# VH-VL binders against IMP cyclohydrolase (purO), part 4

Target 1, 198 residues: IMP cyclohydrolase (purO), of Methanopyrus kandleri (q8tz52)
Amino acid sequence: MYVGRFLLAGKLEDGTPIAVYGVCSRSFSDRRIEVREGAAFVVPEDPSYITENPYVTYTCARIVDEFLVLTNGAQTDPIADKLESGVPPREALVSVTFAMDYEHDEYNTPRISLITDGETFWLGRVAPEEVYFRVMKPKDGEGYLLSVYGEYAEVPSKPNMTLDREDPLECDPVPSFEHYVCSVIARHDGGRWSLEAR

## First folded at step 18 (VH-VL; from j3 with heavy chain K31R, light chain R30K)

Design k1
Fold by OpenDDE, fold request of step 25:
Formats: C-alpha cells, sequence, structure tokens
Structure k1 (fold): chain C 198 residues (1-198), chain A 122 residues (1-122), chain B 108 residues (1-108)
C-alpha cells in the first residue's frame, strides 16, 4: 500500500510513548531526515540541493519542553511556536493546521499534525473534504496511524495498529508501505523526548 | 492553457553539440518535474530521464548518461537538453513532457512538447 | 525494471471496426498505467490514465481496462483519425517510467 507521508503515535508494550513521521514517495528516494537541536528536518540527500523551498526542506519534528510536534509540512514550526508561547496543545494544533489548510498542489495534499506530551496525543487532518481533530490516550501497545493516502487517510477513532515490537517501523503495517524513503522516530524517556533519524 | 513549446529543428555534424529548449507556460514551472523522451526514426518512445524542477537535479535513464545534460532556467520557465559529441544515432525527435503530480508523486506525462528534430549528418 | 509488452505489433483494421490493443507488464503495476496516441508527424497525446480514466477531450469510443499485469485499450468503432501508434506506460515503480514498444494501428 502506498500511503505517502504518515504519522504513527502511541505506546510500546512497555508503556514507552513513541511517535513517528514517515516519508513514502513515488517521485524519488534521494531525501533524508536530519536531526538537530531538538528538531528534525526533511532534506535532500545531497546537501548541495538544500534550499529555502518549503517543499524541499521543512521541519517535520520539534520538541518543545514536554511536548513533541510532528507534521508533514510547514505547519510544524508555527505549531511549536504557539506551544512555546504557552498556547494549549489542542489550540495550537487546531488553529495552525486549520489556518494553513491543505496543500494546494496537484493532489490537494492533506496536512496531518500531531502533538503529544507522552500521555495525551492530539492528532489532526485537514483535507479538502474533511477537517478532523481528535484527542487520544493510548494504552500500552496501542498505536494510531494516520497517513496522507490509502487505508489510513482518516483520523482513527480507535487504535488501528499494535506496537508489539521495540522498533515501531517493524510493526505492521509499516513494513508493507510501498516506496518507503525515511522516518524520524521520537521516544519519550525520563520525561524527555529524543529524536532518531531512520 | 498548459503548454510546452520546444525550440526548432537542428542539423548538426558528428562531434558537434546541440541544446534544445522547452518553455513551459500556463502553470508553475517549479512545481512539476520535466521529462525528456527520445524517439528515433521509426522507433518507439524512450525515456531519457527527468529534471526535478524544485531543486534542479537531473536524473538520467540508463543509456543516457555522459553526453546528455538536463538543465533549467526558472526565470523563464524553461528546461534544456544538451547533447554533446553528437553521433549519427542521436538523430531523433526529442520531446519534453511534464510529469503529472507534485513533489512527492509523479505519474503520467501531460502535456507534451511538440518535439524537436535533431539530425546528425556528415 | 518493469517491462511493458504490447500486442499485436501491428493491427490492420477498417473504419467502423472494433480495435483491441494489449499491454502486459512483467510485474504488477496495479492501475498505474497510461495510454498514449501518436499520429504521424505529431507528438504523443494522453488518452487514458490510471488504466481506465479518459483524459480530457478524449472521445468516448476510447476505453481502458485492466489491472495488475494485463491491460487493454479498446476503440469501439474506429474513425479515420484513429489510425496511429499507441503506447502504454507504467508509473508504478521509481522514475523514469517505461513505455511499451507500441502498437501500430493501420488501415486495412
Amino acid sequence: as target 1 above (198 residues)
Amino acid sequence: QVQLVQSGSELKKPGASVKISCKASGYTFTRYYMNWVRQAPGQGLESMGWINTYIGKPTYAQGFTGRFVFSMDTSVSTAYLQISSLKAEDTAIYYCARYKGNYWETEWFDPWGQGTLVTVSS
Amino acid sequence: EIVLTQSPATLSLSPGERATLSCRASQSVKSYLAWYQQKPGQAPRLLIYDASNRATGIPARFSGSGSGTDFTLTISSLEPEDFAVYYCQQYSDWPPYTFGQGTKLEIK
């Protein structure tokens, strides 16, 4: 299944909160995620092609105190900035994602956004036909998968995957995703988020 | 309104070089990848590769490395194909064709340029 | 690499007849398949995308069907202007995408 970009959020079986932003693409694979100073960026594989173009290079993850922000586009920084200013996560997520709307490209690519403090997960999707935001409190082993395209292109009302492995990228259905490129994995440990580019 | 207009036919001698232009109009040039296709006389369509118009990165298909160079000028919404050290077998019609899609997904070709005939003869 | 094989190489028919062109993929391309028409002296023109969707301005007599590895382009009743070369193209794998070798539809 081709899903495009995806967000995965939940808790491992041992109770560890995790979140993933993953990139699948049918255009090219020469891109990667780079982690720097509490943030993650999607960038070209070849640094010589890094530009200010928000489609090419954008923040996909930011840690703000106890919060983690993951998104599939330019909404990451504005959401994080609101959090830094003291705006509640629900308000930060909804206001920014809604205001920025879906991407007005050939396919009207939906925006998907996530905030989490490790216990509560705020997940949202803005598409031409639907705007949907939800608050989730996953139990151990429960995962929530939201993708741009395919079977998981709707904000789930209940856990739609099981995080039964230490590596969330090995948990079904992630291994079956077509044209996989890269991901960033966020793990919550000791009250702190850590980012790992994969 | 979306249109690709290519430069005119070329007559070259072996060893020379040629540069074909493909001017895009009716859409944002830097938001759609551009493909190049070769068609030798009486032959089928051959994908030569494409240029990522977001960053200017070319990708060449097998058999089209070395003497073939894709480039672009965003200020005039134009893609270029340069062929150096021309050979008789390079005689063909060359097409530019836009990839339908976005930064993440590319699909079929639409539209096509009208084609540019390159004839290599001594 | 995914290889597309078109058949027949040449199809000779008369106006008014039904034309059936085949395109087979070496592996599944799902529905990521397009058909192009190329008339003599002209650039290719998109006919069908996603295996069965007619492009804008394409007459209803053109239809595409199939999924996976076997695809068909059908022209229900040939018009004089339909005699041309037809190509299939897959866009399932990573670019650049491949074309079939083409089917020449000629007048009997």
Scores: ipSAE 0.919, ipTM 0.950, lowest interface PAE 0.4, mean pLDDT 97
Fold by OpenDDE, fold request of step 25:
Structure k1 (fold): chain C 198 residues (1-198), chain A 122 residues (1-122), chain B 108 residues (1-108)
Amino acid sequence: as target 1 above (198 residues)
Amino acid sequence: QVQLVQSGSELKKPGASVKISCKASGYTFTRYYMNWVRQAPGQGLESMGWINTYIGKPTYAQGFTGRFVFSMDTSVSTAYLQISSLKAEDTAIYYCARYKGNYWETEWFDPWGQGTLVTVSS
Amino acid sequence: EIVLTQSPATLSLSPGERATLSCRASQSVKSYLAWYQQKPGQAPRLLIYDASNRATGIPARFSGSGSGTDFTLTISSLEPEDFAVYYCQQYSDWPPYTFGQGTKLEIK
């Protein structure tokens, strides 16, 4: 299944909060994610082609105090900035994602956004046909998967995957995603988030 | 209207160079990848590769490395194909064609340029 | 690499007849298949995308069908201007997307 970009959020069986931003692409695979200074960026594989173009190089993850922000586009930084300014996470997520709307490209690509403090997860999707935001408190082993395309292209009303592996990327259905390119995995430990590019 | 307009026919001698232009209009040039396709006389369509118009990165298909160079000028929404050290077998019609899609998803070719005939003859 | 094989190589028909062109993929391309028409001395133009969707301005007599590995382009009633070469193209895997070798539809 081709899902495009996806967000995965929940808790491992041991209770560890995790979140993933994953990138699949049907165009080209020469993209990667790099982690730097409490943030993750989608960039061209070849550093010589890194530009200021927000479609090419963008922040997909930012840690703000106890919060983690993951998104599939340019809304990451504005959301994070609101959090830094003291705006509540739900308001930060909704206001920015809604205002920026879906991407007006050939596919009207939805914007998907996530904020979490490790206990509460705020997940949202803005698409042409629907705007939906949800608050979740996943239990151990519960995962929420949201993708821009495919079967998981709706904010789930209940856990739609099981995080039964130590590596969230090994949990079904992630291994079945077509044209996988890269991901960033965020793990919460001791009140701190860490980012790992994969 | 979305349109690709290519430069005119070229007649070159072996060893010479040629540069074909493909001017895009009716859409944002830097939001769609641009392909180059070769069609030798009486033959089918051959994908030569593409240029990533977002960043200016060219990618060349097998058999089209070395003498072929893709470039672009965003200020005039134009893609270029340069062929150096021309050979008789380079005689063909060359097409530019836009990838339908976006940065992450590419699909079919639409539209196509009208083609540029390059004839290499001594 | 996905290989597309078109058949027949040449199809000779008369105006008013029904034309059926085949494109077979070496592996499943789902519905990621396009058809192009190329008239003599002209550039290819898009006819069908996503296996069965007619491009803008394409007459209703053109239709595409199929999924997976077997695809068909049908022209219900041939017009004189329909005699051309037809190519299929898949865009299921990573680029570069491959073309079939073409079917020449010629007038009998």
Scores: ipSAE 0.901, ipTM 0.945, lowest interface PAE 0.4, mean pLDDT 96
Fold by OpenDDE, last read:
Structure k1 (fold): chain C 198 residues (1-198), chain A 122 residues (1-122), chain B 108 residues (1-108)
Amino acid sequence: as target 1 above (198 residues)
Amino acid sequence: QVQLVQSGSELKKPGASVKISCKASGYTFTRYYMNWVRQAPGQGLESMGWINTYIGKPTYAQGFTGRFVFSMDTSVSTAYLQISSLKAEDTAIYYCARYKGNYWETEWFDPWGQGTLVTVSS
Amino acid sequence: EIVLTQSPATLSLSPGERATLSCRASQSVKSYLAWYQQKPGQAPRLLIYDASNRATGIPARFSGSGSGTDFTLTISSLEPEDFAVYYCQQYSDWPPYTFGQGTKLEIK
């Protein structure tokens, strides 16, 4: 199925906290994610087309101390900035994502945002028909998948996938996602987050 | 309200070049990809490719590389198709057509320009 | 590449008759299928999107159906202005998307 962009949050079977921002697209595949200096960026495959346009180039992940921020758009940096200034994660997530609202494009693309410290996960979605934020504490092997489109286009009230592989991108249903482009995987270890572009 | 208006008919000699314009109005030009479609006389619709209006990146379909150049001028919400080294077989109506969708998802064509006839004759 | 095959190539009917046009995809395009109408001397016009949704301003006599690989455009009762060429287009795979070769609906 086509899900567009997606967030995956949870813990592997060994208890490792993970989070993923994934990009699927039906327009073109020439996109990638760059990781540098505690952040991840969605960028054109061809660097010559990197621009300030927030649709084209945007921060999708930021590490702020013990926190990880993942989002599908321009809300990443404002959320991270609030965290950096000492704003609690729940407030940072809700205030920014809500204020920025869904994207007013042809599809009214929802904004999906995640903050986590490895134990607590704050997940939110702002769409035309619904605003929903939830706090969750995944158990080992539990995953929470939230996507822009499709079956997972709602903040799950319970785990909706099992993280039964070391690589979260290999866990169902992620391999079945159509028009997959790229992802960033965040792993929590030793009290700190690391980012991996995939 | 959403419209695409193309430049007028062109009559060119073989080897010459032509540049067709497609002016968009009624929407944000840089938020919808623009397609070019060729239709030879009595033939069907043939996708030539599209330009990513967000960044100005062209993508050409097979068979439309080399002599065909997509460009744009955002200041006037206009997309351009330039054909160089014109051949008789380039005689056709060329359409611009907007992709329905957004940056991430492109779908059907709507609306279409009225078309520009390019005739290449010695 | 997904290939769309339209049938018949030419359909000759009279006003008031029912027209049924087919579009077959070489592989599933789900519901990512559009129909266009092109009248003589005019640009194509969107009729149907997502296989079965009529575009704005399109008369109710036009309807689209199907999913996967087989699609149908139906004109319940032909009007004189309906005689034109009709194209299907898929937008399931990566662009550029492909068109069918067209069906010419001509007056009998």
Scores: ipSAE 0.912, ipTM 0.948, lowest interface PAE 0.4, mean pLDDT 96
Fold by OpenDDE, last read:
Order: sequence, then C-alpha cells, then structure tokens
Structure k1 (fold): chain C 198 residues (1-198), chain A 122 residues (1-122), chain B 108 residues (1-108)
Amino acid sequence: as target 1 above (198 residues)
Amino acid sequence: QVQLVQSGSELKKPGASVKISCKASGYTFTRYYMNWVRQAPGQGLESMGWINTYIGKPTYAQGFTGRFVFSMDTSVSTAYLQISSLKAEDTAIYYCARYKGNYWETEWFDPWGQGTLVTVSS
Amino acid sequence: EIVLTQSPATLSLSPGERATLSCRASQSVKSYLAWYQQKPGQAPRLLIYDASNRATGIPARFSGSGSGTDFTLTISSLEPEDFAVYYCQQYSDWPPYTFGQGTKLEIK
C-alpha cells in the first residue's frame, strides 16, 4: 500500500507513548530526516540543497515542554509556536491546521497533524472533502494510524493498528508501506520526549 | 494556457557546447518539476532526467551524466539544458516537458516544449 | 528497471478503421501509465493518463484500458490526423520513467 505520508500515534504494550511521522514517495527517495534541538526536519539527502523552501525542507516534529507536535508540512512550527505561547493543544492543532487548509496543488494534498502529551492525543486531518479532528486516549498496545493516501486516509474513530512490537515501524501495516523513505520516531520516557530519525 | 517554448535549432561542431532554453508560462514555474527528453533521429523518446524547480537540483538519468547540465532561472521561468563536448551522437531533438504532480509526486509529462534540434556535424 | 514493450512496431490502417495498440510492462505498473501521440515533425502530446483517463482536448475516439502489465490504446475510427507514432510511459516507480519504443500508425 502506498500511503505517501503517515502519522502513527499510540502506546506500546508496556505503556510507552510513541508517535511516528513517516515519509513515502513514489517519485523521490532523496529525503532524510534530521533531528536537532528538540525538532525533526525533512531535508534533502544532499545537505547542499537544504533550503528554506517549505516544500523541500520542513519541520515535521517539535517538542514543546511536555508536548510533541508531528505534522506533514508547514503547520508544524505554527502549531508548536501556539503551544509555546500557552494555547491549549486542541486549539493550537485545530486553529492552525484548519486555517492553513489542505495544499491547493493538483493533488489537494491533505494536512495531517498530531499533538500529544503522552496521555492525550489530538489528531486531525484537513482535506477537500472533510475536516476532522479527534481527541483520544489510547490504551496500552493501541495505535492510531493516519495517512495521506490509501486505506488509512481518514482519522480513525478507533484504534486501527496494534503496537505489539518495541519498534513501531515493525508493527503492521507499517512494514507493508510501499516506497518507504524515512521516518522520525518519538518516544515518551520520564515525562520527556525523544526523537529518533529512521 | 500552459506552455513551454524552447530555443531554436542549433548547428554545432564536435567538441563545442550548446545551451537550450525552455521558457514556461501559464503556471507557477517553481511548483512543477521539469523533465528533459532526447529523441535521436528516427528513434524513440529517452528520458534524460529532470530539474527540481523548487530548489534547482538536477537529477540525471543513466547515460546523461558529465556532459549534460540542467539549470534554471526562476526570474524568467526558464529551464536550461547545456551539453558540452558535443559529439555526433548528440544529434537529436531535445524536449522539455513538465512533470504533472506536486512537490513530492511526479507522474506524466504535460505539456511538452516544441523541441530543439541540435545537429552536431563536422 | 521497468521495460515497456509496444506492439505492433508498425500498424498500417485506413481512415475509418479501428486501431488497437498494445503496451506491455515487464512488471506491474498498476494504472500509472500514459499514452502520447507524436505526429511527424511535432512534439509528443499527452493522450491518456492513469491508463484510461483522456487528457483535456483529446477526442472521444481515443481510449485507454488496462492495468498491471497489459495496456491498450484504442482509436475507434481513425482520422487522417491520427496517423503518427504512439508511445506509452510508466510512472509507477521512482523516476526516471521509461517509454515504450513506440508504435507507428501509418496509412495503408
């Protein structure tokens, strides 16, 4: 299954909160994720082409105190900034993602956004045909997968995957995603988020 | 109307260089990747590679590295193909063609430039 | 690399006749296949995308079908201007994308 981009949020079986932003592409494999200073960035493989162009280089993850923000585009920083200013996570997620709307390109690429403090997860999707935001509190082993394309291109009303492995990228259906490029995995431990580029 | 207009035909000697231009209009130049295609006389279409118009990064297909350079000038919405150290076998029509898609997906070619004939002869 | 093989190499028909052109892929390209028409002395023009979608401005007599590895371009009733070379192209994987070698549709 080709999903394009995906967000995965939930808890491992041991109760560890996790979140993943993944990049798949039928066209471009020359992307990587770089982690620095409490944030993760999608960048070209060749660092000489790192740019301020938000379609080529963008923040996909930011840690703000107890919160983690993951998104598939330019909404990451504005969401994080609102959190830093004291805006509640639901409001930060909804207001920014909604205002920025889906990408008005030929694919009308949806925006998918996630905020979590490790206990509560706020997930949202903005597409031409639907705007949907949901608050969830996953149980141990429960995962919520949201993708840009494919079967998971809707905000799930219930857990739609099981996090039955230590590595969330090994949990079905993630291994079946076609044209996988890179991901960032966020793990919550001791009240702190950590980021790992994969 | 979306259009690609290429520079005129070129006649060159072996060892010389040529630079072909492809001017885009009717759309945002920096929001679509640009592909280059070669067609030798009486032969089929051959993908040469493309330029990422978002950042100016070229990608060359196998067989088109070294003497071939893709570039662009966003101020005039123009992509360029430069061929150095020309050989007789470089004689062909060269097309620019816009990739349909967005910043992370490319698919079919539409539209095409009218083509530029490059003749390399002693 | 995905190889596209077109058949026949040359197709000789008369105006008014039905033309059927084949494009076969060495592996599945799902529906990520395009057809182009190239008239003598002209640049290629998009006819069909995603295997069966007619491009804007393309006459209804042109139709594309197929998925996976076998694709067909059909011209229901040939017009004089339809005599040209036709190419298929796949875009199912990371570029550069590949073209078929072309089918020449010539007037009998």
Scores: ipSAE 0.768, ipTM 0.907, lowest interface PAE 0.7, mean pLDDT 96

Design k1
Fold by OpenDDE, look of step 18:
Structure k1 (fold): chain C 198 residues (1-198), chain A 122 residues (1-122), chain B 108 residues (1-108)
Amino acid sequence: as target 1 above (198 residues)
Amino acid sequence: QVQLVQSGSELKKPGASVKISCKASGYTFTRYYMNWVRQAPGQGLESMGWINTYIGKPTYAQGFTGRFVFSMDTSVSTAYLQISSLKAEDTAIYYCARYKGNYWETEWFDPWGQGTLVTVSS
Amino acid sequence: EIVLTQSPATLSLSPGERATLSCRASQSVKSYLAWYQQKPGQAPRLLIYDASNRATGIPARFSGSGSGTDFTLTISSLEPEDFAVYYCQQYSDWPPYTFGQGTKLEIK
């Protein structure tokens, strides 16, 4: 299954809040995620391929106090900015993602966004034909998968995967994703978010 | 050859404004960020901030907000630094410097403009 | 903010001698460190990037080493044209990008 970009939100069986942003790409496999200063960035594997194109490199993760923001594009920083200014996460997520709309590239790529404080998860997807935002509070072992394309290309109303392993990338159906490139895994530990590039 | 050519020296009175240009050649202007660096007489190098030459977004370092404005004109591959309400302490050489970057990644500065001396004197 | 401290402030040597310049970071900058040379009346010139890579056209007598917090610029055998001010810069952290205060290499 090709999903493009995906967000995974939930809690491991031991209750650890986790969130993942993953990149699958048919055309641009030469990408990696770099973690720096409480943020994660999708960048070319080879720095020499860095271009002025804002769609080639972007912030996919940002930690703002107790909040984690994950998105598949330029909405990451604006969402983070709203959070920093004290805007509630629901409003921050909806206002920015909705206003920015789907990407007006050749594919009209949907935007997917996530905010979480480790207990509550806010998910949203804006596509040409559909706009959805939801709030969920996953239980231990429950995961919510949202993707740009494929079977998970809709904001789930209930958990659609089980986080039955320590590594969320090993949990079905993530290993079956085609053209997998890279991911960032966020874990909430000791009241703080940590980012790991994978 | 990649090079940056800056405008000539400026002599200004306090309260006046100055606009320095930095013309880029030998590379795609919009692909690289342009950084501005200040060097007061006999002092070290101080980063002022940069401009994203793709979207025209300036980012200012602490201490360089308000009176300092970064701008650009892509049609002539030129970046600009404008300083308003000039003060004596603004007397310095100002450099533009290219650096590889995107929205989130920065690198070393190369090349540098030759510098523009701005002297503020009553 | 990451602070870079260069030492010594001034280094007096003769042509042919070995020069060792230090740059210390207040926190790890990994290998995101550059060295610049500035001669009087000129703009800075890139010497080393990513701690140990010589820029194009830089003579082999220049070398950079280090990672994390401690970095060294070495000039194996000084030439007359090497007497200048040298700056280190980190680009690991978010803005502002900080420079060291500089080391003046002067002729003895």
Scores: ipSAE 0.000, ipTM 0.537, lowest interface PAE 12.4, mean pLDDT 90
Fold by ESMFold2, fold request of step 25:
Structure k1 (fold): chain C 198 residues (1-198), chain A 122 residues (1-122), chain B 108 residues (1-108)
Amino acid sequence: as target 1 above (198 residues)
Amino acid sequence: QVQLVQSGSELKKPGASVKISCKASGYTFTRYYMNWVRQAPGQGLESMGWINTYIGKPTYAQGFTGRFVFSMDTSVSTAYLQISSLKAEDTAIYYCARYKGNYWETEWFDPWGQGTLVTVSS
Amino acid sequence: EIVLTQSPATLSLSPGERATLSCRASQSVKSYLAWYQQKPGQAPRLLIYDASNRATGIPARFSGSGSGTDFTLTISSLEPEDFAVYYCQQYSDWPPYTFGQGTKLEIK
């Protein structure tokens, strides 16, 4: 199945909160995610091609105190900035993504966004056909998958996958995703978020 | 009107070089990838590779990694194909063709340039 | 690499007849298949995208069908201007996107 870029929110069976931002792309595979202190960036594989164009190079993850922000685009930094200024997660998520709207490219690409403190997860999708935001508190083993396209292109009201493997990328249906390129996995352990690029 | 206009026919001797231009209009040049296609006389369509117009990165199909160079000039919305050390077998019509899509998803080619005939003869 | 095989290589018909052109993929391309028409001395022109959708300005006598590995272009009643070469192209895999070798539709 082709889903485009996707977010995964939930808890592993051992109760570990996790979140994933994954990149699937039908165009080209020569991108990666680079992790730096408290942040992750989608960048070209060859660093000589890094540019300020926000389609090409963008922050996809940022840690702000207890919060993790994961998104598929330029909305990551404004959301994180609002959290730094003390704006509550729901307001930060809704106000930024509603104002930025979907990408006005050839396909009116939806924006997908996540904020979490490890217990509460705020998910949002802004698309031409609908704007939807939801708050959830996953139980152990519950996963919430949200994508730009395909079967998961709707903010789920209930868990729609099971996190039954230690590696969330091995949990169904993620292995069936076509044109997978790269991802960042966030884990909440010992009161802190950590980021790992794949 | 989305349009690709290519430079005119070229008659060259073996060993020379040629640079074909493909000027885009009616759309944002750096929002759509560009492909180059070769068609030898009486033959089918052969993809030579493409240029990622967002960043200027060329990628060449197998068999086109030597004498062929893709480039662009975003200030005039133009893609270029340069062929060096021309051989008789390079005699063909060369097309530029725009990918339908965006940075993340690409699909069919629309539009195509009108084609540039390069003839290499001794 | 996905290989597209078109058949027949040449199809000889008269105006008013129905033409049926086949394109077979070496593995599933789902509906990620386009058809192009190339008249003598002209660039290819998009006819059909996503297996069955007519591009803007294409006459209703052109139709596409199929999914997976087997695809058909049908011209219901041939006009004189329809005698040309037809190519299928897949865009299911990452680029480069592959073309079939073409079917020449010629006057009998």
Scores: ipSAE 0.666, ipTM 0.874, lowest interface PAE 1.7, mean pLDDT 94
Fold by ESMFold2, fold request of step 25:
Structure k1 (fold): chain C 198 residues (1-198), chain A 122 residues (1-122), chain B 108 residues (1-108)
Amino acid sequence: as target 1 above (198 residues)
Amino acid sequence: QVQLVQSGSELKKPGASVKISCKASGYTFTRYYMNWVRQAPGQGLESMGWINTYIGKPTYAQGFTGRFVFSMDTSVSTAYLQISSLKAEDTAIYYCARYKGNYWETEWFDPWGQGTLVTVSS
Amino acid sequence: EIVLTQSPATLSLSPGERATLSCRASQSVKSYLAWYQQKPGQAPRLLIYDASNRATGIPARFSGSGSGTDFTLTISSLEPEDFAVYYCQQYSDWPPYTFGQGTKLEIK
């Protein structure tokens, strides 16, 4: 199945909070995610082509105190900036993404966004036909999958996958995703978020 | 109107060089990838490769490394194909073709340039 | 690499007849298949995208069908301007996208 870019949020069976931002792309596979102190960036695979164009090179993950922000685009930094200023997660998510709207490219690409402190998860999708935001508190083993396209292109009202593997990328239906390129996995352990690029 | 306009036909001798232009209009040049396609006389269509117009990175299909160079000038919304050390077998029509899509998803080619005939003859 | 095989290589028909052109993929391309028409001395023109959708301005006599590995382009009643070469193209895999070798539709 082709889902494009996707977010996965929830808790492993042992209760570990996790989140994933994954890139599937039908155009080209020459991108990667680079992790730096407290942040992750989607960049061209060849570093000689890194650019300031925010559609090409962008922050996809940012840690702000207890919060993790994980998105498919340029909205990551404004959301994180609002959190740093003390704006509550719901307001930061809604105000930024509603104002930025969907991407006005050839396919009017939806923006998908997540904020979490490891217990509460705020998930949003802004698309041409629908704007939807939801707060959730996953139980152990519960996963919430949100994608740009396909069967998961709607903010779920209840868990729609089971996080029954230690590696969240091995949990159904993720292995069936086509044109997978790269991802960042966030884990909450010992009171801190950590980021791992795949 | 979205269109691609290529430079005119070329008659060259073996060993010479040619640079074909493909000027885009009616859309944002750096928001759509560009492909180059070769069609030798009486033959089908073969992709030579593409240029990522977002970053200027060329990628060449197998068999098109070495003598073929893709480039672009975003200030005039133009892609270029340069062929050096021309050989008789380079005689063909060369098309530029725009990918339908965006940075993340590409699909069919629309539009195509009108084609540039390069004839390599002694 | 996904190989597209078109059949027949040449199809000889008269104006007013129905043409049926086939494109077979070596593995599933789902509906990621386009058809192009190339008249002599012209660039290819997009006819059909996503297997069955007519491109803007394409006459209703052109239709596409199929999914997976087997695809058909149908021209319900041939006009003189329809005698051309037709190519299928898949865009299911990462680029480079592949073309079929073409079907020449010629006047009988």
Scores: ipSAE 0.653, ipTM 0.866, lowest interface PAE 1.8, mean pLDDT 94
Fold by ESMFold2, last read:
Structure k1 (fold): chain C 198 residues (1-198), chain A 122 residues (1-122), chain B 108 residues (1-108)
Amino acid sequence: as target 1 above (198 residues)
Amino acid sequence: QVQLVQSGSELKKPGASVKISCKASGYTFTRYYMNWVRQAPGQGLESMGWINTYIGKPTYAQGFTGRFVFSMDTSVSTAYLQISSLKAEDTAIYYCARYKGNYWETEWFDPWGQGTLVTVSS
Amino acid sequence: EIVLTQSPATLSLSPGERATLSCRASQSVKSYLAWYQQKPGQAPRLLIYDASNRATGIPARFSGSGSGTDFTLTISSLEPEDFAVYYCQQYSDWPPYTFGQGTKLEIK
């Protein structure tokens, strides 16, 4: 199935909070995710081509104190900045993404965004047809999958996948996603978020 | 109106070089990848590869990695195809064509340039 | 690599007749298929995208259908300006996208 870019949020069966931002693209596979101290960036495969275009180079993850921000675009940094200023997660998520709206590109690409402290997850999708935000507290093994396109292109009201593998990218339906390019996996271990690029 | 205007036809001898221009207008040049397509006399369409117009990275299809060079100048919204060490079999019409879509979803070609005939003969 | 095979290679018909052009893919391209028209001495022109959607300015007599591996371009009633070469193109895989070899539609 083709889903485009996607977010996965939840807890592994051992209770470890986890989140994933993944990139599937029918365009080109010349992107990767680079992890630096407390952040992750979607960048060109060749770093000599780094640019200001938010469709090519952007922050996809930022850690702010106990919070992880994970998104498919330029909204990552403004959301994280709001959190740094002491704005609560719900307000940071809603105010930034509603003001930025969906991407006004040729396909009106939805924005998908996540904030989490490892226990509470704030998930949002802003699209031409609807704007939806939801707060959830996943139980062990519960996963919430949200994508730009396809069957998962709506914020789920209940768990819609099971995190029954140590590697969340191996949990159904993720292995069936077409045109996978790269991802960042966030794990909450020892009271800290860590980021791993794939 | 969105359009691509190519430089005029060229008559060259074997061993020479040619540089074809493709000037874009009516849209943001750097938002869409540019493809080059070859059509030899009496033959079909053959994609030669493309250039990512935002970062300037060319990618060449099989068989086009040697004497063919894609480049661009964003200040004048122009893509270029340079062919060096011309051979008789390089005689063809060369088109530029814009990939439709966005950076996540590229699709068909729209629009096409009018074509540039390169004739290589002794 | 996805190979597109068009048939017939040449289709000879008269104005007013219905033309049916076929494009077969070596593996599924879902609905990611476009059709182009090329008249002598001109660049290709987009007719149909995503298997069945007419491009802007294309007359209603042109229609596309199919999905997966088998696709059809139909011209319901041929006009003199429709005699040209027609190409299909897939964009299911990552670039470079492949073209069929073409069907020449000529006046009988």
Scores: ipSAE 0.122, ipTM 0.679, lowest interface PAE 5.5, mean pLDDT 90

